# Designs tried in a protein design chat: VHH binders against Protein Aster-A (GRAMD1A). Part 26

Target 1, 172 residues: Protein Aster-A (GRAMD1A), of Homo sapiens (Human) (q96cp6r367to538)
Amino acid sequence: SGRLLINSVFHVGAERLQQMLFSDSPFLQGFLQQCKFTDVTLSPWSGDSKCHQRRVLTYTIPISNPLGPKSASVVETQTLFRRGPQAGGCVVDSEVLTQGIPYQDYFYTAHRYCILGLARNKARLRVSSEIRYRKQPWSLVKSLIEKNSWSGIEDYFHHLERELAKAEKLSL
Short names: E, the ipSAE of ESMFold2; O, the ipSAE of OpenDDE; V2, 0.75 times the mean of E and O plus 0.25 times the DockQ between their complexes.

## First folded at step 24 (VHH; framework vhh_7ubx_2)

Design C3 (from B6 with Y52W D60A W99Y E100L Y101K; at its last look DockQ between E and O 0.35; V2 from the best seeds 0.00; counts 0 for: pae E 12.9 > 2)
Fold by ESMFold2, look of step 24:
Structure C3 (fold): chain B 172 residues (1-172), chain A 118 residues (1-118)
Amino acid sequence: as target 1 above (172 residues)
Amino acid sequence: QVQLVESGGGLVQPGGSLRLSCAASGFTFSKYEMTWVRQAPGKGPEWIATIWSYGDTMRADSTKGRFTISRDNAKNTLYLQMTSLKPEDTALYYCAKDYLKGTSYDVRGPGTQVTVSS
């Protein structure tokens, strides 16, 4: 099952909000730096249609792991879907694979960003997330995976919401 | 397993209206996004509208606001109200679960034909 992490209206138009979150924007660069992500690489968006595009992000995240590495490599694949060429919004599905940690082959996290244009300078952002299992771990391992993953997911998206609200005020 | 069955299509004159229904079973309908998609002969699928479990909706700009998606979670039924139908709306209309996640995740019904001609 998933969790809804952001459901907020911002006084930023849908196209600008999409650019802030899904281009190589100053907003995104600053946000990822605040999260202490390093080695950040973003591929260009590519695909046969402006309404269906894909990109890959790679980055290093800090982790708290007393028995292993203090950081982990991440590959995040984002798939963008637009409603049409003049759409007032988009959906981006993100799949996040963390590498170099125990049980990395058991699960990944998935996130859905929905941007809906409400007016020229107004848009809604919804973000929901879920943990998806490729292999079923035993109960103790599953509990640890979910506790750690949800803690990280919630911190990330609550921080994102705060930074978007801050950036919205600067644009007014 | 997940099953989706569409109904309500048919032959309609230009300017007419239709209400499509999609009966869902085999999953907790109220927890999932649901989508209407159409496919005209010789074209790929075209997304029409999505409604999320929390009631939010999103519609393709191409329909110019003529189509409205809705759901009745108590009846496990998804709807598409279509008005001011045009010949270019002629297509097979499907409902789908998880369509926006991509084809590896979506489940769709067999569709209901909508034909707009005089």
Scores: ipSAE 0.005, ipTM 0.205, lowest interface PAE 12.9, mean pLDDT 83
Fold by OpenDDE, look of step 24:
Structure C3 (fold): chain B 172 residues (1-172), chain A 118 residues (1-118)
Amino acid sequence: as target 1 above (172 residues)
Amino acid sequence: QVQLVESGGGLVQPGGSLRLSCAASGFTFSKYEMTWVRQAPGKGPEWIATIWSYGDTMRADSTKGRFTISRDNAKNTLYLQMTSLKPEDTALYYCAKDYLKGTSYDVRGPGTQVTVSS
């Protein structure tokens, strides 16, 4: 039901990697532009504790599937669990709600980012994803949801991995 | 049929210690990452720690220095050593296979209750 999309070590410190991915960083901005995301808004991280924070992203994504509209509005909620300032690393859970697509009320996607510091300038990134169903669709509909969703999810995170690898090289 | 069964919970005083166990069956335990989560009344599930198949661990800052996750692949068992327990640690603790989902998990046991109270 779920898939591991990224499981790689980068020559970037855990804190830096976290900043790249989960702050309003030039890396993230550039990456989202490459993905052709538009109308991107990022709320600040908020929470009653340092170890548990939340933020909301909104953006418009292009839809490549011939079925339906050519774009969709997205609301992404991210929850940050910090490992600790000294140890480095974090877990970010993401729930992505897409509107304007076929069977949007049936499902949303969820992603977990795990950043683990291995050394001062080395960190492992794991990203896993799943499709969560609010309602149980019949088999044909589920197949369509799965096909379209995984195609987009895999492309997104594979692209992310590539861009991180490029950024890694530039930092050397 | 994947099955997870948590044990080791109980009532303890603040500052006390507990060791939770999670017995796993129905899958090749050694090949999978495992996670401890907890849920307090009125709150959503909270991630505590994850241990991957290759031994790396990650822990939430809220329990850092107090909780330790480990595993015994020969026994198909996941452990959570808890020390310096606080009333805020009162929750239902359960282990989960896979870390897919936000604050929820695909496969978990029924949980074991930990109550910290004077």
Scores: ipSAE 0.007, ipTM 0.286, lowest interface PAE 8.7, mean pLDDT 88
ESMFold2 (binder alone), look of step 24: mean pLDDT 85; pTM 0.854

Design D1 (from B6 with D61P Y105E; at its last look DockQ between E and O 0.77; V2 from the best seeds 0.00; counts 0 for: pae E 4.0 > 2)
Fold by OpenDDE, look of step 24:
Structure D1 (fold): chain B 172 residues (1-172), chain A 118 residues (1-118)
Amino acid sequence: as target 1 above (172 residues)
Amino acid sequence: QVQLVESGGGLVQPGGSLRLSCAASGFTFSKYEMTWVRQAPGKGPEWIATIYSYGDTMRDPSTKGRFTISRDNAKNTLYLQMTSLKPEDTALYYCAKDWEYGTSEDVRGPGTQVTVSS
């Protein structure tokens, strides 16, 4: 039910890659602007331990569907898992709730980011995504949810991969 | 207990070839991605290649296709075929489970020495 969207090696250290993706970095800001996300808010990371933290993102996304709303509000919850104080890698689980779209009560999307250090200036990024259903939709409705969701998800992460590749080249 | 045992290393001349093997035990080998890494004296560990449980591979582009990673799940064995070896390939080669640079949490064997010299 899930899909692997990114599985790439970048000539960027694991810690730097983590900083780029999961802090209020210039990279992330620029990327979200390119995606035409608006009203972006980021809460600080918080948690009861250094290895387990949580934050919340809110933003507005454009909707390309000719039918329905032209934009939607999104609440994204991210959970960070650090492997240890000396480990450069991390796992981030993301749950994305979109409001103002058809059948919003039926589903949300989930993403897992996995950053692994391969060398001092080399890291692997793996991103997998899935659609999670809160209730079972009719077959036709499920098909519509799947079609629309995966189109958006794939476009987003493909764009992210391209931008990371560009950033990599600039850092070399 | 998880065990990894590397073999196949040795002394070779530049341009030569070697095939390394890693015998795995103590876990369901076929369910895990496996990685080859190497470490030369005075240098940090270097990632070479990873093979996933489903058979796809990822390798360091800097090797320029000289090294090929493969696996035989029936034999619980990981392989590294090395070709066109260079003196700079001299290192201790490790088979690793859950490899991550900068950490000591990965599981690996004692290594097999590869020396490339004329």
Scores: ipSAE 0.184, ipTM 0.596, lowest interface PAE 1.4, mean pLDDT 90
Fold by ESMFold2, look of step 24:
Structure D1 (fold): chain B 172 residues (1-172), chain A 118 residues (1-118)
Amino acid sequence: as target 1 above (172 residues)
Amino acid sequence: QVQLVESGGGLVQPGGSLRLSCAASGFTFSKYEMTWVRQAPGKGPEWIATIYSYGDTMRDPSTKGRFTISRDNAKNTLYLQMTSLKPEDTALYYCAKDWEYGTSEDVRGPGTQVTVSS
């Protein structure tokens, strides 16, 4: 199961929105800086076709841990699908693995970005997320994992949605 | 064969209402998102609204809530309820499966004409 975090129309075309989110763009750089992500690296997109590509991001995120490390290392693998060579939109699936947190071997988070072109200067973005378990934790641990993970996911994507809305106004 | 057929268009005065219908066949209607699009002569296509298989909807905010998309899966029918119609709403309205701007990989109907004029 999952949660829908963004379901919005933006007044930018599908290609521009993809560039903002999935290239090393000024928008993405600024957004990650606002989230206080550090040590950000992005691999090039690569794959067997233009309709199926993959890249890896690594970065350091702040975490709320009053009794230990205040940051964690993240590896995010993104897989891009285009519906065809003429498609304006895309789907990007990301899997986010966080290292240096309690129960890191038990779960990871997954996110699906769906971009659909609606007009030359209009596109839809839908983002949904889920927590995927590799091992089944006991109920109290699962509740902690879900509480902290959903809080972070919601803050991240609600912030992203606000920044996209701000950026589209500057493009008018 | 996937087929979509629109109906319910016509001539209406400003401020009036119309309900457009789209009859679907040749696929499992309830499992697909469906879209209403309009196109005025000499203009590009304009997305109006989408309804998802799970019932959630999204519509162009610029219409200020005047248009409501809905579906009846038992009848394989998509609807667009239009109210407070204005002359600028004059266009050919069509429904589509797999619609995306800038591609021609969708299945669409021939459309139904809506004309709003005094």
Scores: ipSAE 0.231, ipTM 0.664, lowest interface PAE 4.0, mean pLDDT 88
ESMFold2 (binder alone), look of step 24: mean pLDDT 80; pTM 0.794

Design D2 (from A1 with D31S D61P Y105H; at its last fold request DockQ between E and O 0.90; V2 from the best seeds 0.00; counts 0 for: pae E 2.2 > 2)
Fold by OpenDDE, look of step 24:
Structure D2 (fold): chain B 172 residues (1-172), chain A 118 residues (1-118)
Amino acid sequence: as target 1 above (172 residues)
Amino acid sequence: QVQLVESGGGLVQPGGSLRLSCAASGFTFSSYEMTWVRQAPGKGPEWIATIYDYGDTMRDPSTKGRFTISRDNAKNTLYLQMTSLKPEDTALYYCAKDWEYGTSHDVRGPGTQVTVSS
C-alpha cells in the first residue's frame, strides 16, 4: 500500500540536506511558497533526547478538486530519528492530518524520509508514503480517497525532488 | 556472525578491467541492500554503488558508467564489474552492509586492493 516516491542521490552532505528539509531553511520556505501553502507555522524540535525529537507543522493547502473546498487545514507531526552522533543521516516520520476535506476522519497520510550520507558532499534521500485508514471505508469511498491523496502526494514529492536537484546545481 | 570477504583485486594497466567479488555469510543476504565503497591512501571512504534487495541499483554518476554492481543471491555474492580503469581508481575496495559515510557502524570485509598503473 506504500509507494516509494523519491530515491535519489544529491551532491549535498547528509547534514546539509537534513538542514534544508527539516529546519526553517530558506529552501523549505521557498518550496512551501511554491506549493502555495499558506499560514505556515513550525514548532521547534523538542524531545527527551537528542536522537529522538518531534515537531508540529500547521499550514493551509490549496485543493484542486472541483468538488469540495478550495483549501484545507493541515497538521503535520514530524518525528526525527538521528542515526548517531557522527552519522549525519536521519529518518523523519511524518503524519499528515488534513481537515476540511471529504472523509477526513477515515484516513491520514504518512511519510518516511531517509537521509543517508554517502560521502562528505553526497547523500541519498528516500521518501516513501502511505495512506493509513482509521476506519474501513466503503470501496467507492476508498477509491476516491486513494485517487485524490496519491495525486497530491505524488505532485508534492516530485516537485520537492525537482527543487532539490536545482538547489544541488546551485551548490547550496 | 556477519562476514564479508572481498576478492578479485590486483594490478592492472590503465584501460583494463576487473571484476570484484564479495562473499557474504552470517545473515540473510537477499534481504539487504549491499554497497561497494573504496578508500585510497590519504582519502576518505568513497561510495561507489548500491544494489537494493529488490535488485535496483544506484551508482555514483561520476564513474560515468564504468562500474556495474550486481548480485547473486543464490551464491550470497556481490559483484563489481570495473571497466576502463584509471590510475585514480587505485584504492582498497570494500563491500559493505549498512554503509553510511562517517560512521563505523557498517559491516565490511578486509577489502581487496586494486592498483591501476602503467
Scores: ipSAE 0.492, ipTM 0.800, lowest interface PAE 0.7, mean pLDDT 92
Fold by ESMFold2, fold request of step 27:
Structure D2 (fold): chain B 172 residues (1-172), chain A 118 residues (1-118)
Amino acid sequence: as target 1 above (172 residues)
Amino acid sequence: QVQLVESGGGLVQPGGSLRLSCAASGFTFSSYEMTWVRQAPGKGPEWIATIYDYGDTMRDPSTKGRFTISRDNAKNTLYLQMTSLKPEDTALYYCAKDWEYGTSHDVRGPGTQVTVSS
């Protein structure tokens, strides 16, 4: 079951917001550094048209485990959709696979970013997330997966929303 | 055939109030977010407010809370309650389905004129 994590209007145009979140931008670089992500690589966007593109990110995230590995590797696949060449907004679907964690073969997380232009310098961002299961875990295992995953997802996106709010002030 | 028809506009004095209505037909109204937009002569369209299918709303903070969007799904009707009206609010107001700035893929009504003047 999914959760809506961001539903906000920012005083930045839809194309600029897309650049901030989905290019190799100073904003994105700084944000990922604040999250303590390391070994970050981004493939170029590629696809059939400007309206349908895909890229892959790889990175290392910190985990709290005093008796084992302190980090985990991640592959995030992003797919961008745009309604047409005139649309400033887009939808980006992200699938996040984490290696080196308990029950890694049971689940992955999915996130949908929706950017909608409201004015030249105004756009809405909606982000929703869900946990997708490849195997059905026992109830105790499912509770552990969901507790840890939702805690991280909520912290990540609430932090992102705050940083976007700070960054829009630079356009004032 | 999707159709939207606005009503409730007119001439009003500064400081007055007005309630706009938008009658919807030809689609499952309760399943879609809906938007009010205005356009003054010689200016571009201005987003006013959006109401989601689940009832939450989002409004342009620059209007300082003077405009409130609402919906009645049983009557397939969208509303905009306007208060403390100012001459700068003079514009054609229309409701829209699938509205996005800078595009033309939305469905909108013909609009209702609001004129704020002494």
Scores: ipSAE 0.431, ipTM 0.794, lowest interface PAE 2.2, mean pLDDT 89
ESMFold2, look of step 24: ipSAE 0.049; ipTM 0.527
ESMFold2 (binder alone), look of step 24: mean pLDDT 81; pTM 0.803
ESMFold2, look of step 25: ipSAE 0.292; ipTM 0.711
ESMFold2 (binder alone), look of step 25: mean pLDDT 82; pTM 0.813
OpenDDE, look of step 25: ipSAE 0.053; ipTM 0.462
ESMFold2, fold request of step 27: ipSAE 0.401, 0.389; ipTM 0.782, 0.773
ESMFold2 (binder alone), fold request of step 27: mean pLDDT 82, 82, 82; pTM 0.815, 0.814, 0.813
OpenDDE, fold request of step 27: ipSAE 0.455, 0.188, 0.430; ipTM 0.785, 0.611, 0.770

Design D3 (at its last look DockQ between E and O 0.09; V2 from the best seeds 0.00; counts 0 for: pae E 14.3 > 2, placed apart)
Fold by ESMFold2, look of step 24:
Formats: C-alpha cells, structure tokens, sequence
Structure D3 (fold): chain B 172 residues (1-172), chain A 119 residues (1-119)
C-alpha cells in the first residue's frame, strides 16, 4: 500500500545528500524549523558498523486541528543501511510513532529513503511511505487514519523535495 | 538466464533523433526498475534515466526534455527516445537491471548499442 513521494535527481553527491538529510545539518535544522517542529532531539548514530546504524529523533509537530490539541509528540527511529563504506548511496528506513492523536495505538508510518549516487556531484533520492497497522481498524476508522496520514506525509515530503531543490541551486 | 540486448543505435547528424530498445528475457521484467546508462570513450559510466515498475520515471536533469525513458511490459522491452542529439551524446548506450552508481553492483547489463552523433 505504499506511495512514492519523492523521485528526483539533485546536483549534489550522494554523501552530501546523506549528510543533509541524516546528520544534524544546517539543512535539516532549517527544514524542521520551517515545518514548525519543536523540542527536536537527535540521538547519535550508533550500531555495529558504518554500514548499519540506528538513531532516534523526538520532536513535537503541529496539528492543523482548530478545535482540539495543536500539537503531537513524535518518536522517529531511523535505520541506515549502506552496502559498503565507499558505496555511492544508502537506504534509510524510518518508523514514525505519533502520540496525542486519535487511534495512535492502531498504526504507525514507515518511510524508505533511497539515495543512489549517479556521479560525483549527482544523486537520486527516492522516498516511499506506507501506513502499517498494529490493530486492524474497521473501515471508517481506517479511512480516517489513511486520509489524515497521507495528507501529512504528502505535505511533508513534497515540501522536503522543494527545499532540496532550493538548496541545490543556492550551492551552485 | 537473464539477458538484455540493446538495439537502435547508429550514426546520426546533430539535431537528429534515435529510439533505442532493450529486449529483456529470463526474469519478470514488469517487477523491476530498469535504467539506461551511457559510456563515452575515456569516461566512466553516466546514468541517463530510470523507469520504475509502477511507471514513474527519473531522468538526468541535464538532459531534461531531450531523452525520454519508457517501457512496454507486454513486450519485455525498455526504450530510450533521444531527440536533439549533440556530438557530446556520442557513447555506448546500455540498459541495466538493478543499477547502482558508485558500486560494481549490476544484476545484468547488456552489451550496448553505439550512438555516434557526427556530420
């Protein structure tokens, strides 16, 4: 049931793109601030090798509900896979758990970032997402979960794609 | 056995057009992303375009609007439509299954088809 949100080539190398998205970079900091994320913490990457690492992010996101809570807490776990220390790219799998929303125990969202180096200063970014259910909701609840979740996911990743395109041009 | 065979190359004048084909066999073509790559003499491989199993495409931005990747899953065939060809497009063009730039990883690539742009 997954969806492809980003499928674009950028004039930045794969290592640079990885740094922009998956380190505590000025790009990431600026992007999250634009999204109005607050209380952001990032753990260090850790794991058994540079080719297999994990980190945890926590943050608060705004909710566009005018009649209820204005924010929700998020725990995002990212797992990085590289095929080798000098590989031209990586895969990052993200699992996002949101608290303070209806039916939070029923589901979480998962996102796969694929970075593929195409040249020393050119890389492809592919991002796909899916909604994973812990409990099977009945159809009305499932429709609500999916509509709200996909709206947020699409806005986030389309915004990310635009900001990456802007950053690429400002670097040239 | 997995096999890829390119065709449609040749000598063409600047500004001309070619359509390259890649015939695939030995695997379920419709389930895999496919990629066009080119290699000019004395240079490393250069990615051109990728088409995914669900029909979305990704192209090298520097060739935007000149090269179009497509596929016909019923015929197990990958295509590259090339227009407004320039001498710098002269290269060996080949298709690849599961290409990853920056590694030696290929599942399979074809032997390639030569494209030469010259008067």
Amino acid sequence: as target 1 above (172 residues)
Amino acid sequence: QVQLVESGGGLVQPGGSLRLSCAASGFTFSKYEMTWVRQAPGKGPEWIATIYSYGDTMRDPSTKGRFTISRDNAKNTLYLQMTSLKPEDTALYYCAKDWEYGTSYFDVRGPGTQVTVSS
Scores: ipSAE 0.000, ipTM 0.161, lowest interface PAE 14.3, mean pLDDT 82
Fold by OpenDDE, look of step 24:
Structure D3 (fold): chain B 172 residues (1-172), chain A 119 residues (1-119)
Amino acid sequence: as target 1 above (172 residues)
Amino acid sequence: QVQLVESGGGLVQPGGSLRLSCAASGFTFSKYEMTWVRQAPGKGPEWIATIYSYGDTMRDPSTKGRFTISRDNAKNTLYLQMTSLKPEDTALYYCAKDWEYGTSYFDVRGPGTQVTVSS
């Protein structure tokens, strides 16, 4: 029931791409600013093993709904699964909890980032997303959640893909 | 020593199916992503699919879903299920522990198994 939002190859090494997306990089900072995210905090990656690490992101997002709040607080938990030492790359699972929005208790969104190293300076990024329900909403409510959530998710990742493409060109 | 051995290749008619196997030894198979590549005469290596240690897969879109990669960690075996085979699928098929796209570089690969699709 998920959607594939990004499936693209970039002329950037897997490790570099990972750094751009999952560290406190200038790229990420700029991107989040473009998204008009505010009060962004990033915890360091932590864990008992080098292969599995976790971090927490907090930020405020703008809400474009005439009926409701104009912003929402978000807590995003990311889990990193590192690939082998030679190929580079990783998988990152993200759970995004949004507070202050209608029906916040019913659902959260989940995203999987897959970075595959194809060559030294070439990597594929695959991103898939899904809406996960903690409670079963009425059909009309579910439709509303789906419509609003996917609109935001798709815009976010389409924008991300465009910005990565721009960054790729600048690195060449 | 680290070793990969492919099997299951052969001669098939167009539209047929084959299941390739790759037996791995000498390393902790379950901890590594694995890749299938092929090479036809006069062509460079072509990426087919990769499966991660956690089970997710990525495939070359050009295969249009005809090939499926899977693994059995308990058996230290990698698989490639091929369906609707075409003459252009004729190639030597390799199993690789690590492969660099578009190159002849492999960290570890087997000797390959020949697949020939012909009427």
Scores: ipSAE 0.018, ipTM 0.296, lowest interface PAE 7.2, mean pLDDT 89
ESMFold2 (binder alone), look of step 24: mean pLDDT 79; pTM 0.794

## First folded at step 25 (VHH; framework vhh_7ubx_2)

Design F1 (from A1 with D61P; at its last look DockQ between E and O 0.02; V2 from the best seeds 0.00; counts 0 for: pae O 8.9 > 2, placed apart)
Fold by OpenDDE, look of step 25:
Structure F1 (fold): chain B 172 residues (1-172), chain A 118 residues (1-118)
Amino acid sequence: as target 1 above (172 residues)
Amino acid sequence: QVQLVESGGGLVQPGGSLRLSCAASGFTFSDYEMTWVRQAPGKGPEWIATIYDYGDTMRDPSTKGRFTISRDNAKNTLYLQMTSLKPEDTALYYCAKDWEYGTSYDVRGPGTQVTVSS
């Protein structure tokens, strides 16, 4: 099942928030550095229109599980759905494929970012995540996947929320 | 009690059309954005479209305009007009008051089955 990890209002406009999170912004760069992500690459957003675009991220993440590798390669595919011009904001679906971890073939993680403009300098960010299984694992394996995945996912997005809050304060 | 009830699903041939309805109760319908999602067997939930409280819409462009979301606040009803239906559209269709990525929704209905088959 999915989990709601962020549901917060920031005193940052929807477009600004989108730029912070989904462009090669100083915020994102700094955040990923804080996360100890390395070898980060971002493809340009591409698509037939500004309302629907796709990009690919690649990066290396540290793995904290002592029973596994110390790092893993990640390919993240993001799909952007822009809201209408009056509404502002966007939805970004993210599929994250991690390689070099136990049972990597069994699952990937998916995230939905939802930015809703509330006012000129106010937007809500909702982030939900789920683990998607490509294969049905044994119960014990599933438990392991869940435990390890959610630990990382939750830490990541909680950290993101904190950093956004800090950035918000700096913008005031 | 917040309740959503989808209807309008059924069996339809490829190229056909269906109009789904979602009856909402237990909350001020007009104050909330509403979303259609679907889930095919063995697949995760798929976002279709959202209509906001102020009337703007956002939809998955992959549907290529075949699906249109609308609402009637006076009737507390959400609609999904589907046209040019394809077998790939076969799924259980849900409306949601507050949706999350994945299988968890704050509020959604039991769903209405849409089956597209020749």
Scores: ipSAE 0.011, ipTM 0.269, lowest interface PAE 8.9, mean pLDDT 88
Fold by ESMFold2, look of step 25:
Structure F1 (fold): chain B 172 residues (1-172), chain A 118 residues (1-118)
Amino acid sequence: as target 1 above (172 residues)
Amino acid sequence: QVQLVESGGGLVQPGGSLRLSCAASGFTFSDYEMTWVRQAPGKGPEWIATIYDYGDTMRDPSTKGRFTISRDNAKNTLYLQMTSLKPEDTALYYCAKDWEYGTSYDVRGPGTQVTVSS
C-alpha cells in the first residue's frame, strides 16, 4: 500500500524541523521555488488547540503534457496532530488533490510526516505516501496514474531529504 | 499490565561486547515501534535507536554505528547489540514504548546497568 520516502535523523530539534517544514519559513519558500511551484498560498494553521490543527495550501505545479496544459492546480490539506503540550514532535497528514490533469477525479495522494524529538537538537523524520482511488480505473489507466504519481512523489521527497540534510549543517 | 524487562547488562572491559534483551508483555508487541535509551547518573536521557513496527525497517544514526537494534516479534523481545564498548557507554539502558525526548508518555522498563571499566 504505502511507500516509505524518508526515514532519517537530522541534527535539528523537533520544533525547529516542524517550523522548517510546516510554517512559512525561508526553508519551505526556497524548497517550493526549487520545485518550480508558483501561485503558492498558505492558510494559517487553525484548530481546537496546538495539538490539533489544519491548514490549506494552494499552488500551481508544472506537468509534462505533450497535448495538454503545462501546469496543474493543487489543493493540499494538512492536518497536524501532537500527542500533548510537552511533545516537540508531531504527525502531519497531507491530502493532495490535483486539478487540470487526466483522470483527476480518480485519485488523490496522501502523505504522512512523522517528526519525533530524539534530543534537544536531534529529530527523526519519517515520510510515507500512498495513492488513494475514488474510482477504479481500467488497468492501463491505473498503471499510468501509478507511474506518473510515484515518479513525482519520489522526486519531491528525495529532493526534500537532500535539502534538509544541507540545511541541518548550518544549524550545528 | 504492560511490562518491559531488560536484561544482559553487566561489567565489561573496554572493547568488549554485550547483547541487551527487553522482554515485552501486556500489549501486541509487533504493532509498536520500540526504542532503546540510556541514562547515566546526573545526565539527561540519550536516545540510542528505534526499530519500527512495520516493514522491518530500522534506522541507526551514523554517529552510533557500534550499536544495532533488532527485534524478534515471535518472542516479544527487543535487542541491542553493543560492540567496541567504551567507558563513556556506562549507563542504565532501558527499552521503551512510545518514547520521545522531553515527554513522559512512555512505558519503560526498570533498565539494565552497563558498566565499562578496566
Scores: ipSAE 0.365, ipTM 0.717, lowest interface PAE 2.3, mean pLDDT 87
ESMFold2 (binder alone), look of step 25: mean pLDDT 80; pTM 0.798

